VHH binders against E3 ubiquitin-protein ligase MYLIP-A (mylipa). Designs and how they scored, part 5

Target 1, 279 residues: E3 ubiquitin-protein ligase MYLIP-A (mylipa), of Danio rerio (Zebrafish) (Brachydanio rerio) (q6tem9r1to279)
Amino acid sequence: MLCHVTRPDAVVMEIEVDAKANGEDCLNKVCRKLGIIEVDYFGLQFSGSKGENLWLNLRNRISQQMDNLTPCRLRLRVKFFVEPHLILQEQTRHLFFMHVKEDLHRGHLRMCSEQAQELSALLAQAEFGDYNQNTAKYWYTELCGSEPNQTTINSIIAKHKALEGLSQASVEYQALQLVSSLEHYGVEWHWARDAEAQRLAIGVGPEGIAICRDDFSLVNRISYPIIQIATQSGKSVYLTVTKESSDSVVLLFKLISNRAASGLYRAITETHAFYRCDT

## First folded at step 4 (VHH; framework vhh_lunsekimig_d3)

Design p48 (from a29F with S53Y A97V)
Fold by ESMFold2-Fast, scan of step 4:
Structure p48 (fold): chain B 279 residues (1-279), chain A 123 residues (1-123)
Amino acid sequence: as target 1 above (279 residues)
Amino acid sequence: EVQLVESGGGVVQPGGSLRLSCAASGFTVSDNYLYWYRQAAGIERELIASITYGGSTNYVDSVKGRFTISRDNSENTMYLQMNSLRAEDTGLYYCTVEIRTYTFDEGSEYDYWGQGTLVTVSS
């Protein structure tokens, strides 16, 4: 079976796997071709028939999870985000950087103006190298996805000039340090509805769950230590959380499909398991 | 509080019929995927029949045309109607639901099974 695996930099890799291969077999082949030994940070995503963005279960056969295998279309993505100093390989950091760059273009990371300017300079240095007056005016407009005013551009130029002589690897590391300090670093978003059928954005991150309105404004944060149980039943995910007065409360999230609910449940449980392991 | 309680097992002669029941609590049978498994002595537990939340059914080849899986939403109960029973149908029959539970203190996942009900086909 031929899999088309899209990298975070949008390059498509062709990966041959056995017809009965599990997800782990494919991920290991992808990582081997990329020279990555730190496989545990990564996963493979695919699209469900209702447009869901789903993580392939690495222990189960690929053919039993996907509706279309001609070709098998997968995306290599960072599944578990960590501080850049914990990443051993430069290649792994590079893929984290490319993932972050994609998220920025999609508007998934929020930051103050000063941080945005600093990050824009780091992105420009990584992609284009040292500041050059003849070309640089187009770099920042493209990276920002908008027309920043002249004061903002001048600030970015000053920051970019200050990076002169730094290697791509060095500025990618600095960019990851900056984004790792942001509120939503490593947060994966899922659309759901509550018991009242109100649309919610559920953010699954290293520290816990963020419950937001559909404009991403925060309603509540639930840290993993106060979650007792997570249950998936059909299209529903339930979280039993510890409440004041030694009582427990059950939160209900309804998703568009059984696969979407499975996806949220796995995001929560696998993220907790990953960051709980101190070994 | 998810629980599954099987009943209806017993001793029948070859060619006889038997109806198994699986009473569910803590969830709604019409909203979930439900399964009947069979465990014979010295043999791996095998999936016999399934029913989706939409009512679609599937059966292992050895029981097709003889067994029928169904639900009663008012009683929150799943059934397995077994006709034309054969000696090889002898075994423990289990019901299960596609519900996954993860406990954060242990970092472990649990699934839900009934206790099993014994079916013996003998003259």
Scores: ipSAE 0.488, ipTM 0.778, lowest interface PAE 0.8, mean pLDDT 86

Design p49 (from a29F with D31Y A97T)
Fold by ESMFold2-Fast, scan of step 4:
Structure p49 (fold): chain B 279 residues (1-279), chain A 123 residues (1-123)
Amino acid sequence: as target 1 above (279 residues)
Amino acid sequence: EVQLVESGGGVVQPGGSLRLSCAASGFTVSYNYLYWYRQAAGIERELIASITSGGSTNYVDSVKGRFTISRDNSENTMYLQMNSLRAEDTGLYYCTTEIRTYTFDEGSEYDYWGQGTLVTVSS
């Protein structure tokens, strides 16, 4: 079967796999074509019939997971984010950088205005090279929102000029260092409702989960060490957490579909497993 | 704790009927998708019937029109009514739901299955 795999830079790759291929078979072919050895950081996403953004289960057959296979439409995405110094290949860092760039456009990473301006300069240097008066200014306005003021643009120009002569690889590394220090670096967001049917944004990250209101204001933060068990049942995900000595509390999250609930459950369990320290 | 217990199996002649029950404890079935699987000797376990939390049903072609899956949320129980039984319906019948549990201390996952109930259609 023919898979159309969209890269973080929006380029579509055509990948032929066996009709009985597992998700892992497709991911390995994609990474091989891109020269990526560090496959473990990446996954493949697809869209569910209810608009869900779902991770392909790499151990299961692709045909068992997707409703439309003509063609099979997948997105190559970073699933597990790590500090840039742990990434060995420049190509891997490049894909992390492209993923981060897309997440910033969607407002998933929060930072102060000075950090946003510094990042904009790094992004401009990576894409356009050294500062160019004729083009860079217009690019900055798109990154900062609909209409950033001239003072903001001038600040970004000054920062961009300071990066003169730096290679794409060097500025991408610096950009990843900057964003890896942010609170929500590597956090994956899921929409859910609580027991009272209030809409929540659930952020799954390396250290635990964040429970936010629908405007992303923080309600509670739960670190993995205080979570005893996670359970998925139909459209519901339950977390049993330790509160005080010997006591436990059960948190309920209801999602739009069984697949969305499975997605949150897998995000939590697979993220914990990935970042779990050896003895 | 979470348990699924099947009952209602037995020996029946071709053309006969049986009603299987699956009683759940430790959780409420109202929000769960519920499934009946069948395992015949020398054959892999196969999904034969499903029912969604909203009551929509689905069946494998070989049992369609003969078997009916249903649920009673107040009794926390699922049923499989089997009519016009054939020799090829012989097997162990299992109920399950997609209750997946992950323990953070061990980093391990497991699913819940019932013990199965045997249905034998003679000749």
Scores: ipSAE 0.426, ipTM 0.775, lowest interface PAE 1.0, mean pLDDT 84

Design t01 (from a29F with D105P E106S)
Fold by ESMFold2-Fast, scan of step 4:
Structure t01 (fold): chain B 279 residues (1-279), chain A 123 residues (1-123)
Amino acid sequence: as target 1 above (279 residues)
Amino acid sequence: EVQLVESGGGVVQPGGSLRLSCAASGFTVSDNYLYWYRQAAGIERELIASITSGGSTNYVDSVKGRFTISRDNSENTMYLQMNSLRAEDTGLYYCTAEIRTYTFPSGSEYDYWGQGTLVTVSS
């Protein structure tokens, strides 16, 4: 079957796989075509019938996971985020950068005005090269819903001019360094409801779980060391966590579908397993 | 804690009927995909029947029209009604659900299976 795999830069790749191929077969062909050896950072996403954004289970057949195979639509995405110095290939860093760029446009990463201005200059240098008022028109994006005013634009221009002569690879590396310092770098978001049916945003990241209200205001942060057990049952995900005085509490998250609950459970367990890796 | 307890097995003559029960605790049957597996002597465990949270059922060809899987949400129990039993239906019957448990200190995942209930079809 023919899979249409959309890259983080929105370029669509056509990948032919056997009708009984596993997700890993498709991911390996995508990465081989892109010259990526560091396959472990990446995964394939697809959309569920209820609008869920789901990770393809790489060990299972593609045809058993997706509702629509005509066409087979997949997205190549970074699944596990690491510090840029740990990434060996420039192409891998480029795809991390493109993923981060998309997340910034979607408002998934929060930062102060100074960081937003620095990042806007780095994004402009990466896309357009050196600042040139006479030969190109530059568009500077205010991140996190901010509107640009002239003072902000002038500040970004000054920062962009200071980047003169830096290569795309160098600037993308600097952008990833800046973004990797942000609180929500590498955090994957899931919508859920608590035991009282209140809507929550659950962020799964390298250090643990962030529980936020639907406006992303933080309610609680749960580090992996205080989580004892995670259980998925139908549409529900349960976390048993250690409380003060060795007491345990069970947190319930109800999701829109069994696939969404499986997705949150897998995000939590696979993220913990990835970052737990012993040397 | 999550637990599954099967019951209802026994000795029955060919053509007879049995109803197996699987009592669940620590989770709700209405929220899960539920399965009956059978293990005959010298054969790997075989999935024979399934039911989704929405009530859709599926059966292996050898039991279609003879076996019926169901659940009672109020009793938190699933059932397997077995009719027109044959000698080939002899085996240990297990219930299970799609329940995934991950233990953080060890990074280990666990599946839950009942102890099984024995069905013997003999003349």
Scores: ipSAE 0.468, ipTM 0.765, lowest interface PAE 0.8, mean pLDDT 84

Design t02 (from a29F with D105P)
Fold by ESMFold2-Fast, scan of step 4:
Structure t02 (fold): chain B 279 residues (1-279), chain A 123 residues (1-123)
Amino acid sequence: as target 1 above (279 residues)
Amino acid sequence: EVQLVESGGGVVQPGGSLRLSCAASGFTVSDNYLYWYRQAAGIERELIASITSGGSTNYVDSVKGRFTISRDNSENTMYLQMNSLRAEDTGLYYCTAEIRTYTFPEGSEYDYWGQGTLVTVSS
């Protein structure tokens, strides 16, 4: 079976696997070809029939999870984000950096304008090298995903000039340090509705779950230690949470499909399992 | 919290009828995929009927046209209406729902099953 696996840098890899291969067989082959030993940070994503963005279950056969296998279309993505000092391999940090760069270009990163300007300078240094008066204006336009005003450009230029002489690996590390300091670093977002049918954005992260309104304003933050039970039932996900010393409260999230609800449930349980063991 | 309790089994003559009930607590039957399984002596447990959250039903060929799966949202109960019963329908009947549960902090996953209700078809 032929899999087309899109890397974080948008390059498509052709990966041949057995027709009965599990998801982990494909992931291991992808990582081996990329020189990645730290496989545990990565996963493979695919698209569901209702436009869901789903993680392939690595223990199950690929052919049992996907509707279209001609070719099997997968995306290599960072599933579990960690701070750059915990990553042993430069190649792993490079793939984390490419993922972050893609998120910035798509407008998926949330930060203040000063942090965005600093990150833009780091990305320019990583991709284009030292500041060059003749070309730098075009670099910043592409990296910001929109055309910045002259004041913003001047600020980015000053920051980029300050990075003169730094290597690609060094500025990629600095970019990851900056991004890892952001409140929502490593957070995976899911759309849901509460018991009153109000639309919510549920952020699943290393420390717990963020419950936000549809504009991403924070309603509640639930750390993993105060969660007793997570249950998925059809299109619903339930969290039993400790409130005060002896009280428990059940939170209900309804999603668009059984697959979406399973996805949120797996995001919560797999993220907890990963970060609980990675101490 | 989550519990499934089967009832309605008994002894019946061939050609007779029985209605099995599965009372649910801790979740709502209307929101879930629900299943009836049958376990005969010396035979592995098999899925015989299912109903989706949308109300679509499916049956194994041996019971199609004779059994009807349904739910009552007001009673939070699932049913299996069994008509034209045959000796081969004898077995322990279990209900289950598509429920996945993960407990913190140990990180254990669980599935929920009822205790079963015995159906004996004898002449």
Scores: ipSAE 0.486, ipTM 0.783, lowest interface PAE 0.7, mean pLDDT 85

Design t03 (from a29F with D105P E106K)
Fold by ESMFold2-Fast, scan of step 4:
Structure t03 (fold): chain B 279 residues (1-279), chain A 123 residues (1-123)
Amino acid sequence: as target 1 above (279 residues)
Amino acid sequence: EVQLVESGGGVVQPGGSLRLSCAASGFTVSDNYLYWYRQAAGIERELIASITSGGSTNYVDSVKGRFTISRDNSENTMYLQMNSLRAEDTGLYYCTAEIRTYTFPKGSEYDYWGQGTLVTVSS
């Protein structure tokens, strides 16, 4: 079976796997071809029939999870985000950076204007190298994906000039350092509805779960230590949480499909398992 | 918390009828695939009947035409109507939903099963 695996840098890899291969077989082959030994940070995503963005279950056969296998279309994505100093391989940091760059362009990460300008300069240095007076006017508009005003462009130019001489690897590391300080670094977003059918954005991150309105304004934060039980049942995910020492409350999240609910449940449980400190 | 409580089992003669009930709490039966399993002495649990969230039903061949799975959304309860009972239908009957549970902080994961209700078909 032929899999087309799209990397975070948009390069498509052709990966041949057995017709009965598990998701893990494909992921390991992808990482082996990329020279990545830090496989545990990564996963493979695919699209569901209702437009869901789903993680391939690595223990199960690919053919049992996907409806279209000719070719099998997968995306290599960072599943678990860590501080850049914990990443051992430059190639792994590069793929984290490309993933973050895509998220920034999609508006998935919120930041102040000062941080946005600094990140824009780091992105320009990473992609185009040192500031070039003769061509720079065409770089920032294309890179930013919007038309920033001249004052903003001048600020970005000053910041880009200050990065002169820094390598791609160095500025990618600095960009990851800055992004790791942002709200929602490493947060995976899921659309759901509450018991009253109100639309919510549920953010699953290293320290817990953020419950937001559809404009991403924060309603509540639930840290993992106050969660007693997570349950997935059909299209629903239930969290039993401690409100007071003796009190517990059940929160209901209803998703568009059984696969989407499974996705939220797995995001919560697998993120907790990954970041749990057993010391 | 999530609970499933079975009831309605008992002793009946061949050809008799029983209605099993499965009362659900902590989730809604209308949103879920629901299942009845049977465990006979010396045999692994087998799936005998299912109902989807959309109301479609499926049965193992040995019970088709004799058993009917249904749900009452207002009571949040699933039922198994068993007619024309045979000695081979004797067993412990379990209800379950397509439910996965993960307990914090240890990270123990398990499927939920009720305690079961015993059905004995004897002369």
Scores: ipSAE 0.465, ipTM 0.788, lowest interface PAE 0.6, mean pLDDT 85

Design t11 (from a29F with S108T)
Fold by ESMFold2-Fast, scan of step 4:
Structure t11 (fold): chain B 279 residues (1-279), chain A 123 residues (1-123)
Amino acid sequence: as target 1 above (279 residues)
Amino acid sequence: EVQLVESGGGVVQPGGSLRLSCAASGFTVSDNYLYWYRQAAGIERELIASITSGGSTNYVDSVKGRFTISRDNSENTMYLQMNSLRAEDTGLYYCTAEIRTYTFDEGTEYDYWGQGTLVTVSS
């Protein structure tokens, strides 16, 4: 069967795999074509029938997980984020950078105005090269609001000018260093409802779970060491957490579908397993 | 912690009745597909009864008309009413749910099974 695999940089690859291929057969073929040895950071995503954004289970047959195979539409995405100094290949860092750039566009990373200005300059240098007064206009809008004021624009221009002569690879590394210091770097977001049916954004990251309102403002942080158990049951995910005085509290998250609940459960358990294997 | 605790087993004569209970904690029975399995000596564990989150029931042919699966959402408990018991109904009875559980201390996932409750039909 023919798979159309979209890269983080929006380039589509055509990948032919056996009709009985599992997810890892496809992922390995994609990474081989891209010259990526660091396969463990990546996964394949697809869309569920209710608009869910789901990770392909790499050990199971592709045909058992997806409703439409003509063609099989997949997205190559970074699944596990690490600091840029841990990434060995420039191509891997480039794909991390492109994924982060999309996360910034979707509003998943929050930062102060100074950090937004610095990052805007780095993004401009990476995409357009050295500052040029004849071409620079509206380059800086996405991170600093729709129409930033002249003071903000002048600040970004000064920062962009300071980057003169730096290569794309160098500024992508600097951008990843900056964003890796942000609160929600490497956090995967899931929509859920609590026991009172209030809509929540649940962020799954390297250090734990962020529980946020639907505007991504923080309600609570749950670090992995205080989580005892995660359970998935139908459309529900339960977390049993330890608090002060040895009391255990059960948190309930209800999702739109069984697949979405499975997705949140797998995000939590697989993220914990990935980041705890090396410590 | 997720627990399923079976009870109600015992020794009964052919034609007798027993009611098995499965008390659940750590998850809600009303949200789940729930199952009763039976393990007889020298035989693989077999599914004998199921109930969906919507309340629909299904039974293996050998117990259809004799066994009834039900749940009490207020008590968070599932039941198996067994009537007209036969010698071939002897075995360990297990309850389970369509759930997955992950323990963070060990980094391991479990498909949960209770300890079972023994039913012996003898004269």
Scores: ipSAE 0.451, ipTM 0.763, lowest interface PAE 0.7, mean pLDDT 85

Design t12 (from a29F with S108Y)
Fold by ESMFold2-Fast, scan of step 4:
Structure t12 (fold): chain B 279 residues (1-279), chain A 123 residues (1-123)
Amino acid sequence: as target 1 above (279 residues)
Amino acid sequence: EVQLVESGGGVVQPGGSLRLSCAASGFTVSDNYLYWYRQAAGIERELIASITSGGSTNYVDSVKGRFTISRDNSENTMYLQMNSLRAEDTGLYYCTAEIRTYTFDEGYEYDYWGQGTLVTVSS
């Protein structure tokens, strides 16, 4: 079967795999064509019938997971984020950078004003090269997704000018260093409802789970050491957590579909497993 | 705790019928995807029938039109009605649900399966 695999940089690859191929067969073929040996950081995503953003289960046949196979539409995405010094290949860092750039546009990464200004300059240098007075203001406002005042723009200009002569690879590395220090680096977000049907954003990250309101304001943070078990049943995900005096409580998250619940469950369990092994 | 118990297997002649049952406890069958698998001697376990939480059913080609998967929400039980049985239908039949549990202390995931019920089609 023919798979159209969209890279984080928006380039589409045509990948032919056997009709009975597993997800890992496709991922390995994609990474091989890209010259990537660091396969473990990546996964393949697809869209569910209810608009869910789902990770392909790499151990199972592709044809058993997707509704539409003509063509099979997949997205190559970073599944597990690590600090840039742990990444060996420039191509791998470039794909991490593209993924981070997308997260910034979606408002998923929070940072102070100084960090936002520094990152804006790095993004501008990576995308457009050395500072140019004729186009700089347009670049900054487009990349920020905001309407910064003139003082902020002048600060970004000064930072962008300081990057003069640096290569795309060099500034992408610096951007990843900055972003890897942020609270939500490597956090994957899932929409859910609690037992009272209140809408929540659940962030799954390297150290645990963040429970947020629908505006991403933090309600509670649950570290992996206090989680005893996670269970997926239908559209529900249950977490049994340790609370004061070794008492346990059960948290319930209801999602829009069985596949969405499976997605949250897998995000939690696979993230814990990945980072528990020290990468 | 989550448990699945199969029953209804037995010995029948070709062309006969059997109804398999899978009694569930610890979860609600109407909320889950449910599956019947078959394990024949010397052959890997295969998915033969499924029913989604929404009630949609799917079957492997060899049983299409002969087998019917269903559930009874009041009894929290799922069924496999098997008609026009053939010698090649002989095997152990297992039920399972899309329920998974992960233990954080050991990093281990487990699924829930029934014990299986034996169906033998012979003259």
Scores: ipSAE 0.533, ipTM 0.773, lowest interface PAE 0.7, mean pLDDT 86

Design t14 (from a29F with E106K)
Fold by ESMFold2-Fast, scan of step 4:
Structure t14 (fold): chain B 279 residues (1-279), chain A 123 residues (1-123)
Amino acid sequence: as target 1 above (279 residues)
Amino acid sequence: EVQLVESGGGVVQPGGSLRLSCAASGFTVSDNYLYWYRQAAGIERELIASITSGGSTNYVDSVKGRFTISRDNSENTMYLQMNSLRAEDTGLYYCTAEIRTYTFDKGSEYDYWGQGTLVTVSS
């Protein structure tokens, strides 16, 4: 069967796999074509019938997980984020950078104005190379909001000029170093409702879970060490969390579908398993 | 934590009736797909009855018309009413739900397959 796999740079790859192929068969074939040896950081995403953004279970047959196979539409994405110095291949770092760039566009990463200006310069150097007043001007506006003031633009220009001569690979590494220190680096977002039907954004990251309002303002952080048990039942995900003095509390997250709830459950459990197994 | 406890099994003569109960804790039966499985000696466990969160039921052909699956949301319990019992209905009966549970201490999922409840149909 034919799979259309969209790369983080929006290029579509055509991948032929057996009709009984598991998700890992497709992922391995994609990574081989891209020259990626570090397969464990990556996964394949697809869209559910209710607009859910879901990770393909790599151990199960593709045909058992997706509603439309003609063609099978998948997206190659970074599933597990690590510090940039742990990444061995330049191509792997490039795909991490593309994923992070998309997260910035969606407002999932927060930073102070100084960091935003530095990142804008690094992104401009990666995209356009050395500073040129005719091309960089429009890019700065997109990252800093609709209409940044003249002083902010001049600051970004100065920083971009200071990067003169640096390669795309070098500035992408520096950008990943900068963003790896940010609050929401490597966080995957899921929409849910609490027990009172209040809409929440649930962020699943390397250190734990962030509970945010629908505008991504933080309500609470739950580190993995204080979570005892996660349970998925139908459209609901339950977390049993240690509170004060060995008391336990159960948090309920209700999602739009059984697939969405399974997705949040797997995001939490697979992320914990990946980072727990650090050698 | 999540627990399912089967009860109500026993010894009956052919043509008799039994009502099995499955008491749930740690989750709500109304939120889930619920199942009854049966395992006879030397035979693989088989799904015999199911009920969806919306209340739709399904049965394997060998028990259709004789068995009825139901739930009581107020008691957080599901039931299997078994009528016109036959010798081939003998076995261990297990209830389950579509529940996945992960323990952070061990970093692994666990499945609950309790002791079940034994039904013996003999003359």
Scores: ipSAE 0.475, ipTM 0.761, lowest interface PAE 0.7, mean pLDDT 84

